# Ledger of designs, part 111: miniprotein binders against a2bj90

Target 1, 235 residues: a2bj90
Amino acid sequence: MSRSARRKTSALNTVLRVVEVFASIQGEGPFTGTYSVFVRLAGCNLRCPFCDTRYAWSLEAGKPLGVEELVEEIARYEPSLVVITGGEPLLQRHPLNSLVEGLESLGLRVQLETNGILPAPARDEQLWRVYHVVSPKDVPVRVPGAKLHPSWVDYARATGRAWFKFLVANEQHVREVAEYVAKLGIPRSRVYIMPLTPEKLDMKELLELHSRIASLAVKWRLNFSPRLHLLVQLP
Short names: E, the ipSAE of ESMFold2; O, the ipSAE of OpenDDE; V2, 0.75 times the mean of E and O plus 0.25 times the DockQ between their complexes.

## First folded at step 10 (miniprotein)

Design lr13 (at its last look DockQ between E and O 0.93; V2 from the best seeds 0.00; counts 0 for: pae E 2.9 > 1.5)
Fold by ESMFold2, look of step 10:
Structure lr13 (fold): chain B 235 residues (1-235), chain A 115 residues (1-115)
Amino acid sequence: as target 1 above (235 residues)
Amino acid sequence: SDELEELYDEVIDIAWEMADLIYEFRKTGDLELLKKFMELAEKLIKIAEELLKLAEEAGDEELIERIRELVKLIEKAMEAAKKALENPDDPEAIEEFIELAFEVLEYLWRLIEKL
């Protein structure tokens, strides 16, 4: 590109720091099974010991990409759903709103994954209209620095566009989740429990853990989220 | 047995109904919800009596003690609800009810977990 074109691009486009863009199946939460394009944004405000995407923790891990170029790249996949994940995507809130605007102008459906520490979208943000899967790290595994911002509960009740997903390994964890969501006023219809998978599970162990957590979801009248992509060995 | 399973299902349903009720009370301060809490608490006491009978037949002394403790906690929460209803502008009475109501709910979750 000429210096003029590069300067014009910098003046006209908002940039995001992006680690990767890829097509796969959404394996978790209310949209499980949907053909999706994943956009992994760099940067995270947590350092969870069980994180399986540690390579996205640093903002420097991402490459700067113009929002317009990214929209065009995503659209070429012809996704049924665009999943914006990371790290923590809300650390790049301003250019993220620009990305959402571009994707929605093409009629693309968008879901955001967040740890919920930063506030829920305001009504005047493009993110207001996006679906959100919020994964608090307060309970049952208390990660230092984790705390769900209370605006997410209000947002979920006002819009119906947020769900809350918790990693659990056993019934004591499920009890802690039940207590937590009750105290925060999160309706159980918006709550998913999902298997907390250690790094060294074989397929048999993974299936057994799924079975146990699914049975607990039924017992406790909560929704169950698989980690379907792990079961079918997709990214 | 089928009877025990039905009682557990009722406890689980009541636990979630109680959670919703406490949340709505915190949000609205609607005194009618205090009356509904006491009605729900009376239903819990009846279920606890049935669970106690089954625990006695099984000789499960730990479960017997847990059920008796639950009943005492429910009674405390009902008295706090009555006090809050009689003193609706007293924030201490309101907070006492909310604390005890969540303690009942927490105890219900622990009882369910034992199963």
Scores: ipSAE 0.453, ipTM 0.802, lowest interface PAE 2.9, mean pLDDT 90
Fold by OpenDDE base, look of step 10:
Structure lr13 (fold): chain B 235 residues (1-235), chain A 115 residues (1-115)
Amino acid sequence: as target 1 above (235 residues)
Amino acid sequence: SDELEELYDEVIDIAWEMADLIYEFRKTGDLELLKKFMELAEKLIKIAEELLKLAEEAGDEELIERIRELVKLIEKAMEAAKKALENPDDPEAIEEFIELAFEVLEYLWRLIEKL
C-alpha cells in the first residue's frame, strides 16, 4: 500500500461535517449560563417531530472542516466551554475524538450533546474525558428508533461526567421519566427535566411553562433545565 | 393540608430510596438490601394507613381503592423479599422479588402523581 493511500485515509479521520459555529450562552443542562462556543455537527440518526434543528439532519447540510482549522476557529472565541451538538455528533465519532484531543490540548472544557442511541465513549477514546448531556428520545416522547444505549448508565456511574436531560410537558411525563430512570438505574442527581416547548409560544406562555415544569422538578426531586437562550433571546 | 404535604415528602423520599436499593440489589445481589427493603416497606405501609384515613375523610373512593391495592402489593413484595432471603441460591425467588419491587415502585409513582 503506497504512502499516498495512507495519507488519504488519515485525512478522512480529520474532517468534520459542520453546520455552524457560534458563540452564545449554554441555555440548558448542568452548564446553564456558561459562555460557550457551539459546534453544530451535521447528520442525525433520528427525525424527532419536535426538533428545532431539522436543517442539521442531513450530512450534506454540513461543510467539511478540518479538525485543526476548527480548533483554531473555536479558540479565537476564548470560550468557557465548547459545546458539541448537532443532529447526532457521535455519527462523526472518529474525527470528533480528534477534535476533542485538539481542544483539550488548549485547556478548553468540552461538553457533548447526544441522543444516547450510540454507545457511550470507551476508556481509550478522547471522548471519555469530556462531559456528556444525554437526551433520551424514547421517554417520555417516543421517537421511532430511539433507544438509550445501556453503556451510558455505566459511563455515568463510572465517571460522573454524564447527565440525562428529558423533555417533559406535564406531570405524567415526569412520572414516566421517574419510572424510566428507576428501571435503568440512572442516578436521580444526574436527571434533568426540561420544558418541551411547542413552536409559537409567546414569552408569557414560555415563562408559565417553565414555572410549571420547575415546580414539578421540585415535587419529584429532579433537577430542572431551563431553555435559558429562549428566555433571554439568544441563539 | 400540612399533614398531606408531610406524608407526600415521606412517600417521594421512600420511592427514590427503593429505586436505588433495587438497582444496587440487581447489581450486587447483597442480601442486606432485602432487609433494608423490608424496613422501607414497613414504613411505607404506615404512611399508606395514614393516607387511607385522609382519603376516607375526604370520601375519595378511587384513592382509597388505590391505597388498599398498594398495601397488598407491598405485603406481596415483602413476602417475596423474605423468600429470597431464605433461598438466596434460587434465581426464581430473586427475580420474583425484583418484579414485585418494581411493581410497588410503579404504584408509588402513580400515587405521587395524584398527590
Scores: ipSAE 0.849, ipTM 0.930, lowest interface PAE 0.6, mean pLDDT 93
ESMFold2 (binder alone), look of step 10: mean pLDDT 85; pTM 0.846

Design lr14 (at its last look DockQ between E and O 0.93; V2 from the best seeds 0.00; counts 0 for: pae E 1.9 > 1.5)
Fold by OpenDDE base, look of step 10:
Order: sequence, then C-alpha cells, then structure tokens
Structure lr14 (fold): chain B 235 residues (1-235), chain A 115 residues (1-115)
Amino acid sequence: as target 1 above (235 residues)
Amino acid sequence: SDELEELYDEVIDIAWEMADLLYEFRKTGDLELLKKFMELAEKLIKIAEELLKLAEEAGDEELIERIRELVKRIEKAMEAAKKALENPDDPEAIEEFIELAFEVIEYLWKLIEKL
C-alpha cells in the first residue's frame, strides 16, 4: 500500500463540515453565561419540527475545514469555553476527536451538544474527556427516530461530565421527564428542563414562559436551563 | 394550605428517593434496598393518610379516590417487596417488585401534577 494512500486517508479524518463559527454567551445548560465560541457542525440524523437550526441538517450546508485551521480560528477568540454543536456533531466523530485533541492541547475547555442517539464516547476517544450536554428527543416531544443510547447514562455516572437537557412546554412534559429519568436511572442532579419556545413569542411571552418552567423546575426538584441568548438578544 | 404544600414536598422527595433506590437495586440486587423501599413505603402511607384527612375535610371526592388508589398501589408494591425478600433467587418475584414499585412512582408523579 503506497505512502500516498495513507496520506489521503489521514486527510479525511482531519476535515470537518462546518456551518458557522461565532463567539457569544452560552445561553443554555450548566455553562449558562460562559463566554463561548460556537462551532456549528453540518449534518443531522433527526428532523425535529421545533429545530431552530434547520439550515444545518444537510452535510452539504457545511464548508470543509481542516482541524488545524479550525483550532487556530477558535483560539483567536480566547474563549472560556468551546461549544461544539450543529445538527448532530457525533456524525463527524473521527475528525471531531482530532478537533478536541487540538483544543485541549491549548488548554481550552470543550462542551459538546448532542441529541444522544449515537453512542457516548468510549474511554479511548478524546471526546471522553470533554463535557457533554445531551438533549434527548424521544421525551417529552417524540421526534421520529429519536432514542437515547443507553451508554449516555453509563457515561454520565462514570465521569460526571454529562448533563441531560429536556425541552418542556408544561407540567405534563415535566412529569414525563421525571418518569423517563427515573426509569433510565439518569441522576436527577444532571437533569435540566428548558422552555420549548415557539418561533413567534414576544419578549413578554418569552419571560412568562421562562417563569412558569422555572417554577416547575423548583416544584419537581430539577435544574432549570434558560434560553439566555434569546432573553439578552445574542446569537 | 401550608400543610398541604409540606405534604406534597415530602411526596416529591420520597418519589425521587424511591427512584434512586430502584436504580441501585436493579444494578446491584442488594436485598437491603428492598428493606429501605419498605421503610419509604410505610412513610408514604402515613403521608397518604394525612392527605386523605385533608381531602375529606375539603370534600374533594376525586382526590380522596386518588389517595385511596395510591395506598392500594403502595401496599401491593410492599407485598411484592416482601415476596422478593423471601425469594431472592426468583427473578420473577424481583421483576414483579420493580414493576409495581415504578407504578407507585408514576402514580405519585400523576398525583403531584394534579395538585
């Protein structure tokens, strides 16, 4: 097997399809308020009806970027956190592990956003070391083809580096989340409920929805995730 | 009433404690967890009796019926826990307990949603 064939296979593992890179505040989950660089990867294995990033569903919506170039681009922002999001970032698992290795070599903290359908990181993956916010899409809003992979529960318990974020609109959704996490053995301290926000809410309606869901979080002993970026009008 | 809120807070906390206990039991098979479940179930019956009294004083027939059904479900889960303790090598007795115990937690959640 010629030296040229090994170089071509190594090059494929070092390219990501990226939709956008931008700096903002992390608006959601355990890192809310953190100055972050967002890396939105292209491609998703779901078609959620409530998805605000539908433009990222196709792999073709992303530009091919080298991992080294992307690490240099991210580092220029001097972020407190790198958030890897997209459609589903784990569809690009191999080059994503290389990206994480590059970012961690610079001392940058990394958080992944995932729908949890694909298996959790294995111990030999660079992804094992980073933080994960898993957003199941099977409860309470049932997206076709969504099912949480069981390995995420094991990963959460073994590492303490995973949280689970559920979109909720009312108390019935909060109950369904409670039932789901109880049955799967997801640690309650790692559960976040977040407002399911329709596209057409004004700021008053958005605040009222946040207030109602936050009160339900306290009632049900769950963590609350805001949509802080929407409240402060950041990307 | 402040008393009703306090009782509901206790019910929520017990339901989460039962859920954690059931997860550990499913993972370990530790029979001491069955005894702890029975202790929680006995505590929950006492709370249900207090809730029942308040519901009767309020004349809330729907709530009375729900609390009575809760007590029956708790008692059935306690019987299954006892059977599993007496027959630890019977996987069917263990599975029956786990199912009935989750049904109690699900019923508690439905009760809390309606309160």
Scores: ipSAE 0.726, ipTM 0.881, lowest interface PAE 0.8, mean pLDDT 93
Fold by ESMFold2, look of step 10:
Structure lr14 (fold): chain B 235 residues (1-235), chain A 115 residues (1-115)
Amino acid sequence: as target 1 above (235 residues)
Amino acid sequence: SDELEELYDEVIDIAWEMADLLYEFRKTGDLELLKKFMELAEKLIKIAEELLKLAEEAGDEELIERIRELVKRIEKAMEAAKKALENPDDPEAIEEFIELAFEVIEYLWKLIEKL
């Protein structure tokens, strides 16, 4: 069988545990504002106290979907971007690579969201060619068990296809992020700081927090990420 | 206020430049980067003197202490850089410089946070 035929066969026979598929706007990171289809995969290797998608923590929360069927469902939305998120999508790495193959064969642009505990893509993975937003959870809010795999820094520098996004509540958190990225060698052009939004914020408080964190991003010469979907009340 | 903003711009630029420089030095071992560190450190001493005058005029005791602590760290890191240049094959000298240089960056971030 040819390389092409083997790849197509893998996509047809592979299954993902999927919590939900929906259209919305990418509200965070470098692709903020892009019309997107979100694919939320089940399972996570962390239990972050600030997680707003706790319903995706267990693998049992997802239902099995064949990769070919999932590609067709995604394509019907005609998205400008496919965002693969979760829980932690890299827990389903093998079928995830098959999904990426199928989406890219249709010319669809793909972005993955990850907590960075599992290693960055190898050169022979389909995931090597997609965009990644890596959200380490060991700084500034230290989640037990979180640790950024060092391969993500090497991957970002080699490919230019990874960015690092940090939840911050105040300037001390921003200083901790600056210290962390300096020590790891993450260039500031790849760093986003984003508001750590507690539950129960009204719109005025949400806007004030965005303003304060955006001002800190300018002060510290880092990129700012909003939580745009919260501001415009989209999923 | 405008004077402080200009000094701030220089400090934040140097801080990120030192961070990038230390990453490159750890990756390559290029001794010319030690010389560049010392050049940036000399510039920081001059900026710290100007910042200290402004902090004294404002009566900002915490800022004064952060500036003085930063200067002490810069001086220690510069001595470590000189020692490493004189002993380029000594891994202890190289490691000492790296640790002290990161301390300078840490105290720069603490200064930036106050400013």
Scores: ipSAE 0.611, ipTM 0.861, lowest interface PAE 1.9, mean pLDDT 91
ESMFold2 (binder alone), look of step 10: mean pLDDT 84; pTM 0.830

Design lr2 (at its last look DockQ between E and O 0.93; V2 from the best seeds 0.00; counts 0 for: pae E 1.8 > 1.5)
Fold by ESMFold2, look of step 10:
Structure lr2 (fold): chain B 235 residues (1-235), chain A 115 residues (1-115)
Amino acid sequence: as target 1 above (235 residues)
Amino acid sequence: SDELEELYDEVIDIAWEMADLIYEFRKTGDLELLKKFMELAEKLIKIAEELLKLAEEAGDEELIERIRELVKRIEKAMEAAKKALENPDDPEAIEEFFELAFEVLEYLWKLIEKL
């Protein structure tokens, strides 16, 4: 059995619970602006009050899809980036590693979005080799039960493949982020602050919030993340 | 103003440099990083005195209080750093330094927020 045949057989043996697959632009973090295919996995270990993807909280919201078929579907879009998001994708860690294996075998670039509660990838996981945007929810937004696993800081420093993205509404929040990242040893070059957007923000208010948070990023010498998809009205 | 902007730039640079030094010292135990912390702390005290003069001229009582609280905490952290240098194998001296050094950062971030 060839190496290629073994990989195809392995992909056929695993299933992911998938809420949606769609093409769009990555609107947040270090890959902002990249033509991407989003794979939203079902299930989440948090119930954030500000979550804009509540429909992905339940594992029951996901349709079971075979990993090989999913890889083929994604590849047909010819994406510059594959964004694995959710819910919390690491709740489906084992089949997720199989998906990553399939995508990387086709030369596709992969980014994972995670709340960082579950541990960072081990060296023997396919997830070790992909990019990660970690969005801790314990500071400043203080979601109950949301404690960042310390392995993410070690992983980021060892590999250079992780960034940390924080939702902020004001300068007090930015100060709290600064305190938090300093204490954990997260280098500021890996830190993004991003506007915490209420549900009922018109475009003028959204732009004003972006301007305020971007100015704070400059003041505090941190990276700024927009919510570009909201500004250009893409999914 | 140009003077306040230059002082702010120095403060924010020192804050992030101190954060990096504290982390690296915890990871490595390299006592030279502790000496570097004291050098930055001395520089920060001098900057704080200039900021205090500006705050007094502006009558900004809240800023004055934050600067004075910061200086007090810097002095305590420097005493702890000196004790740790004199007792490098004493884990209590080392841990006291970390507690006071992170307190300096806390008050430094609060000063930055006001500025």
Scores: ipSAE 0.630, ipTM 0.868, lowest interface PAE 1.8, mean pLDDT 91
Fold by OpenDDE base, look of step 10:
Structure lr2 (fold): chain B 235 residues (1-235), chain A 115 residues (1-115)
Amino acid sequence: as target 1 above (235 residues)
Amino acid sequence: SDELEELYDEVIDIAWEMADLIYEFRKTGDLELLKKFMELAEKLIKIAEELLKLAEEAGDEELIERIRELVKRIEKAMEAAKKALENPDDPEAIEEFFELAFEVLEYLWKLIEKL
């Protein structure tokens, strides 16, 4: 097998389908308020009815970018955090591990956003070392085909580098989250509830919804995630 | 009332502590966790009796019925915990405890939603 054939196969494992790269503030989860570069990957294994990034559902919506070029592009922003998001980033697991390796070599912190359907990182993956915010889509709003992979609970307990973020609209949803996390053994300190925001809310309605869900978070002893980027009108 | 708020704080804290105990027992099989579950269950019954008085004074028939059903579920789970402690090598006794303990949590979460 010629040296040329080995170089072509290595190059294919180093390409990501990327929808967009932009700098903003992390608006959600444990890193809320952090100056971040967002890398939105193309392709999703779900079709959530409340998805605000439907344009990322197809792999064809992304452009092919080399991992090295993408690392250089991200590094130019001098971010405090790199957020890997998309449809479902773990659909591109192999080149994503290479991306993480490149970013970590520069001393950049990395946080993954995932729906938790695909298995958690294994110990031999570069993804094992980064932070993960898992957003289950089976509770409280049941998306068809959504089921949290049990390895995420084990990963959270073993590493302390995972949090679980649930979309809630009311107290019944918060109860369903409490029931779900208790049954699965997700540590309460790793649970975030976040407002499920309809597309047509004005700023007053958005603030009221945040206030109501934050009060429920305190009542139920859960962490609260804002949608800070919506409140401050950032991307 | 300040009394209802205090009772609520006790109920929510016990519910999370029970959830942690059930999980740890499922992972470890440590029978001392069943004893701790029984201690929490006894505390929860006392709180439920105080909540029941307040619900009766308020005339809230739905809340009264929910609290009474919760107490019955706690008692059943305590019986199952005792049976599992007496028969630690019986997997059916352990599974029966898990089923009944999760039922207690389901009733607790529904009560908390109403408080």
Scores: ipSAE 0.829, ipTM 0.922, lowest interface PAE 0.6, mean pLDDT 93
ESMFold2 (binder alone), look of step 10: mean pLDDT 84; pTM 0.825

Design lr3 (at its last look DockQ between E and O 0.91; V2 from the best seeds 0.00; counts 0 for: pae E 1.7 > 1.5)
Fold by ESMFold2, look of step 10:
Structure lr3 (fold): chain B 235 residues (1-235), chain A 115 residues (1-115)
Amino acid sequence: as target 1 above (235 residues)
Amino acid sequence: SDELEELYDEVIEIAWEMADLIYEFRKTGDLELLKKFMELAEKLIKIAEELLKLAEEAGDEELIERIRELVKRIEKAMEAAKKALENPDDPEAIEEFIELAFEVLEYLWRLIEKL
């Protein structure tokens, strides 16, 4: 076997720590509305106070699953999109590249969700060809320890396969996002603003917040991301 | 009101065009981008003059101050752009322009927020 063939075969036999696998609708970002299978990986390098998936913070929250078995489980759903999320999926980067290899060998489309602290994919990684939604947590929400790795901007410009999604509560936050993306050179066509939702909003409050942030997106000529799964009460 | 909406559309378009232009200039050093910056800056001054008239008619002192402060920054950045064009090999001239151009953006975002 060639060296590249041996690497691919060996990579498919690795293990990921997985919190949950489930089918739903992608509720956020550029693929909103797509029938998806979500793979939530364990472990996170942030402790965001607004996180609604805190059960995925610890690596020990994940159960070890072989990559080949996971690919087979995902394929049974016949998804239009496979969303790899977590915690922070790039903490398990090496076996994650194996999973992507397996999924792409079956023609499955893959999207990764990341906080962007760890570097963007290198050209020789399977993750290079995957779509990425990068959610920096240093602006406007200013989570301690958050800092977008500069390689994500270069990757987005070189490949067209990354978008940047920001949680905002008001117009001051949107101005901070505009300043941030301008300084980093992120084109506005790659920028989404999304409502920062408090823990206990009723449906009326949730809709009003969506309306406010959507209006700001139009005003500032940025893309708007809903939290569609909350509006339609899906996981 | 309809006049303000048209002026706003021009302002927000210029703001994002300037953001892209400053990034491209930092990356490439292409002197033609300095000329494009000056063209865009002159267009923005004309729009700012029209906005100032509307703000004065409305008695909006905060908006008046933001517009005047923006114009001051634009004029400084245009002078820095001219200096950089005359001294294309002077890194201090180039860095001064970049800093002042980002300052124009900062005040432009603050104006947009008020509008």
Scores: ipSAE 0.683, ipTM 0.887, lowest interface PAE 1.7, mean pLDDT 91
Fold by OpenDDE base, look of step 10:
Structure lr3 (fold): chain B 235 residues (1-235), chain A 115 residues (1-115)
Amino acid sequence: as target 1 above (235 residues)
Amino acid sequence: SDELEELYDEVIEIAWEMADLIYEFRKTGDLELLKKFMELAEKLIKIAEELLKLAEEAGDEELIERIRELVKRIEKAMEAAKKALENPDDPEAIEEFIELAFEVLEYLWRLIEKL
């Protein structure tokens, strides 16, 4: 009678705190228009005054979900992209690497959204293989405690799998972004500017703001990110 | 004017080329990048002189002052680049150039914001 040794999978690396999982269109950055499953992770190391997902700031806002169960849930949507977002996904780095491994084993493409405060992935992490959209919060709108970790510039240059998305409201903000990316050595081709949208814009005001910021992107030779989901009224 | 648009396109292209060059130089210490910086700086001075004429014709005193200050910053950075080329083993001469070259970019971005 062979005693099958039940491998105790160490429970600590296999559970994520998840706020929500939903299918939509990626509205922002280099993957704009892609049919995507969004995984919003709980917990953030910032308190941005313009954050539209304040409900995700506490770890307690998320439910504990197993990585295997979450991979199965995501796979049922047959997404063209899996977007890992939240407060700050890299606060859950260990189980997040396990999630990425599971998703990649199914041939799913993965994109991370991060504020760039925590170090970029190391070469031995599963996260090294995925795409990253880094949203610095130190320029142009200075959020207290925001500072881009320098390893993101090195990661971007070494892999070509990172882009930097900046929230801008006017041309002065675009200038401040140009100064910042030049000083840090972020490649211009990896820079996106995106409209900083106040909570109370109507659709006409939202379109006008997109038009102005897109014109500035062309003027400054930068990439433009829409907030497409807001324009098409998707989640 | 079509002339101002053409000059703007040249300025924005030089600004991004200078940004890449300064970054590469700070990483590699390749002295050939200092020579390329001086070539770009000389081109930028000529463009600044053309912009200055247009600003004078328009009577834009603020723009005139900005262009004149940019030219002074370019000249200072060119002097520092020359000093670094003549003293490649002097880390202070290299750092002085990097600082002054970033100052040129700061003035360029502020000019671009006004064009």
Scores: ipSAE 0.834, ipTM 0.925, lowest interface PAE 0.6, mean pLDDT 94
ESMFold2 (binder alone), look of step 10: mean pLDDT 84; pTM 0.821

Design lr4 (at its last look DockQ between E and O 0.92; V2 from the best seeds 0.00; counts 0 for: pae E 2.0 > 1.5)
Fold by OpenDDE base, look of step 10:
Structure lr4 (fold): chain B 235 residues (1-235), chain A 115 residues (1-115)
Amino acid sequence: as target 1 above (235 residues)
Amino acid sequence: SDELEELWDEVIDIAWEMADLIYEFRKTGDLELLKKFMELAEKLIKIAEELLKLAEEAGDEELIERIRELVKRIEKAMEAAKKALENPDDPEAIEEFIELAFEVLEYLWKLIEKL
């Protein structure tokens, strides 16, 4: 097998389909308020009816970018955190591990956003070392095919580097989250509830919804995630 | 009342402690966790008896019925825990306890939702 064929196969494993790269503040989860570069990857294994990033569902919505070029682009922003999101980032798992390796070599912190359908990182993956915010889509709003992979519970307990973020609209949804996390053995300290926001809320309605869901988080002893970027009108 | 709110706060905290305990028991099979479950269940029954008095004083018939049903479910789970402690090599006794313990938690969450 010629040296040329090995170089072509290595080059294919170092390309990501990227929708957008931008700097903002992390508006959600345990890193809320952190100055972050967002890398939105293309392709999703779900079709959530409440998805605000439907344009990222197709792999063809992304441009092919080399991992090295992407690391250099991210590094120019001098971020406090790199957030890898998209449709479902783990659909591009192999080049994503190479991206994480590059970013960590620069001392950059990395956080992955995932729907948790695909298996958690294995110990030999670069993804094992980063932070993960898992957003299950089977509870409380049931998206077809959105079953959480059990390995995420094991990963959370073994590493302490995973959190679980649930979209809730009311107290019934919070109860369903409590039932779900208790049954699966997700540690309560790793659970975040976040407002399920309809597309047409004004700022007053958005604040009222945040207030109600935050009060429920305190009542149920759960962590609260804002949608801070919506409240402060950032991307 | 401040007293009613404090009692419900204790119920929520016990429910989460039970959830962690049931998970650990399913993973380890440690029979000392069954004893801890029984201690939590006894504490929860005492709180339920105090809640029952307050519900009776308020004339809340629906809450009275729900608290009485909670006590029955806790007692049934405690009996299953005792049976599992007495028969640790019986997988059916262990599974029966796990099922009944989760039924207690599901009932607690439904009570908390209605408060």
Scores: ipSAE 0.853, ipTM 0.932, lowest interface PAE 0.6, mean pLDDT 94
Fold by ESMFold2, look of step 10:
Structure lr4 (fold): chain B 235 residues (1-235), chain A 115 residues (1-115)
Amino acid sequence: as target 1 above (235 residues)
Amino acid sequence: SDELEELWDEVIDIAWEMADLIYEFRKTGDLELLKKFMELAEKLIKIAEELLKLAEEAGDEELIERIRELVKRIEKAMEAAKKALENPDDPEAIEEFIELAFEVLEYLWKLIEKL
């Protein structure tokens, strides 16, 4: 059976539940500023109080969309990066691997955003070869049920294709991140700290928070991630 | 002030180097890493002595006490490293070192936070 025939083995495996597809910039992490197409998948295994995308929590929020059709739609944007996000995209792992295969066959660069509860990619998955930004929710924010799967650290060290991004509001949080990453063996070069933005901040307050967290990143020898899309008012 | 900043930068660099070293030792059990830990700890004590002089000149009594507590923790971890080197087949000696080495990091992170 050919690789093309494998893609047609199951109708469910060729369908993703998709909340939205849109062009914007990647506002966070190592690819900040990149012209991107975002694919927001439905379903999440967490209910974070600070979540900005609560409308993606339920699988019912997504509409079924064929993987081949989705690849064609994404390609028409001519993106520099395809960002797969959600909810938690790894809840739809099998058809997600099919999407990645299609995107890679067109030479498109792919980044996954995940909360890291489900395991890192295995070597025989298409997801093995894409970039990952992992956002653990058990430190310093303490979301119930959030625990980073240990395979992500092994994956990051073996491949260099994963980074870890932490929401922080103050220096106490940054110290907690330092303790956490040291204990787990996450190299500091793979660590980003990002502002935990409350609702209803005006632009002055947003800039002040960014400046404070960026200064802490420099002090603590960690990478800084903005929430650039908030600063420039993009989706 | 410029001297203090240079010393703090060095402390932060050592803290991250220790974190990597402890992780590598936990994964491999390589006893050479215990010797490297003691070398790094000795360097950190020398830096702490310089920081103590500057803190005394500034009259910063709280910082003086924090630095002295850090040195005490480093010395305790160095003794555990020496014990583990002398007893390489003793898993309790190995575990004691790892615990005390992470304790040094905890004190370092807390000290860095209060600057």
Scores: ipSAE 0.603, ipTM 0.853, lowest interface PAE 2.0, mean pLDDT 90
ESMFold2 (binder alone), look of step 10: mean pLDDT 86; pTM 0.857

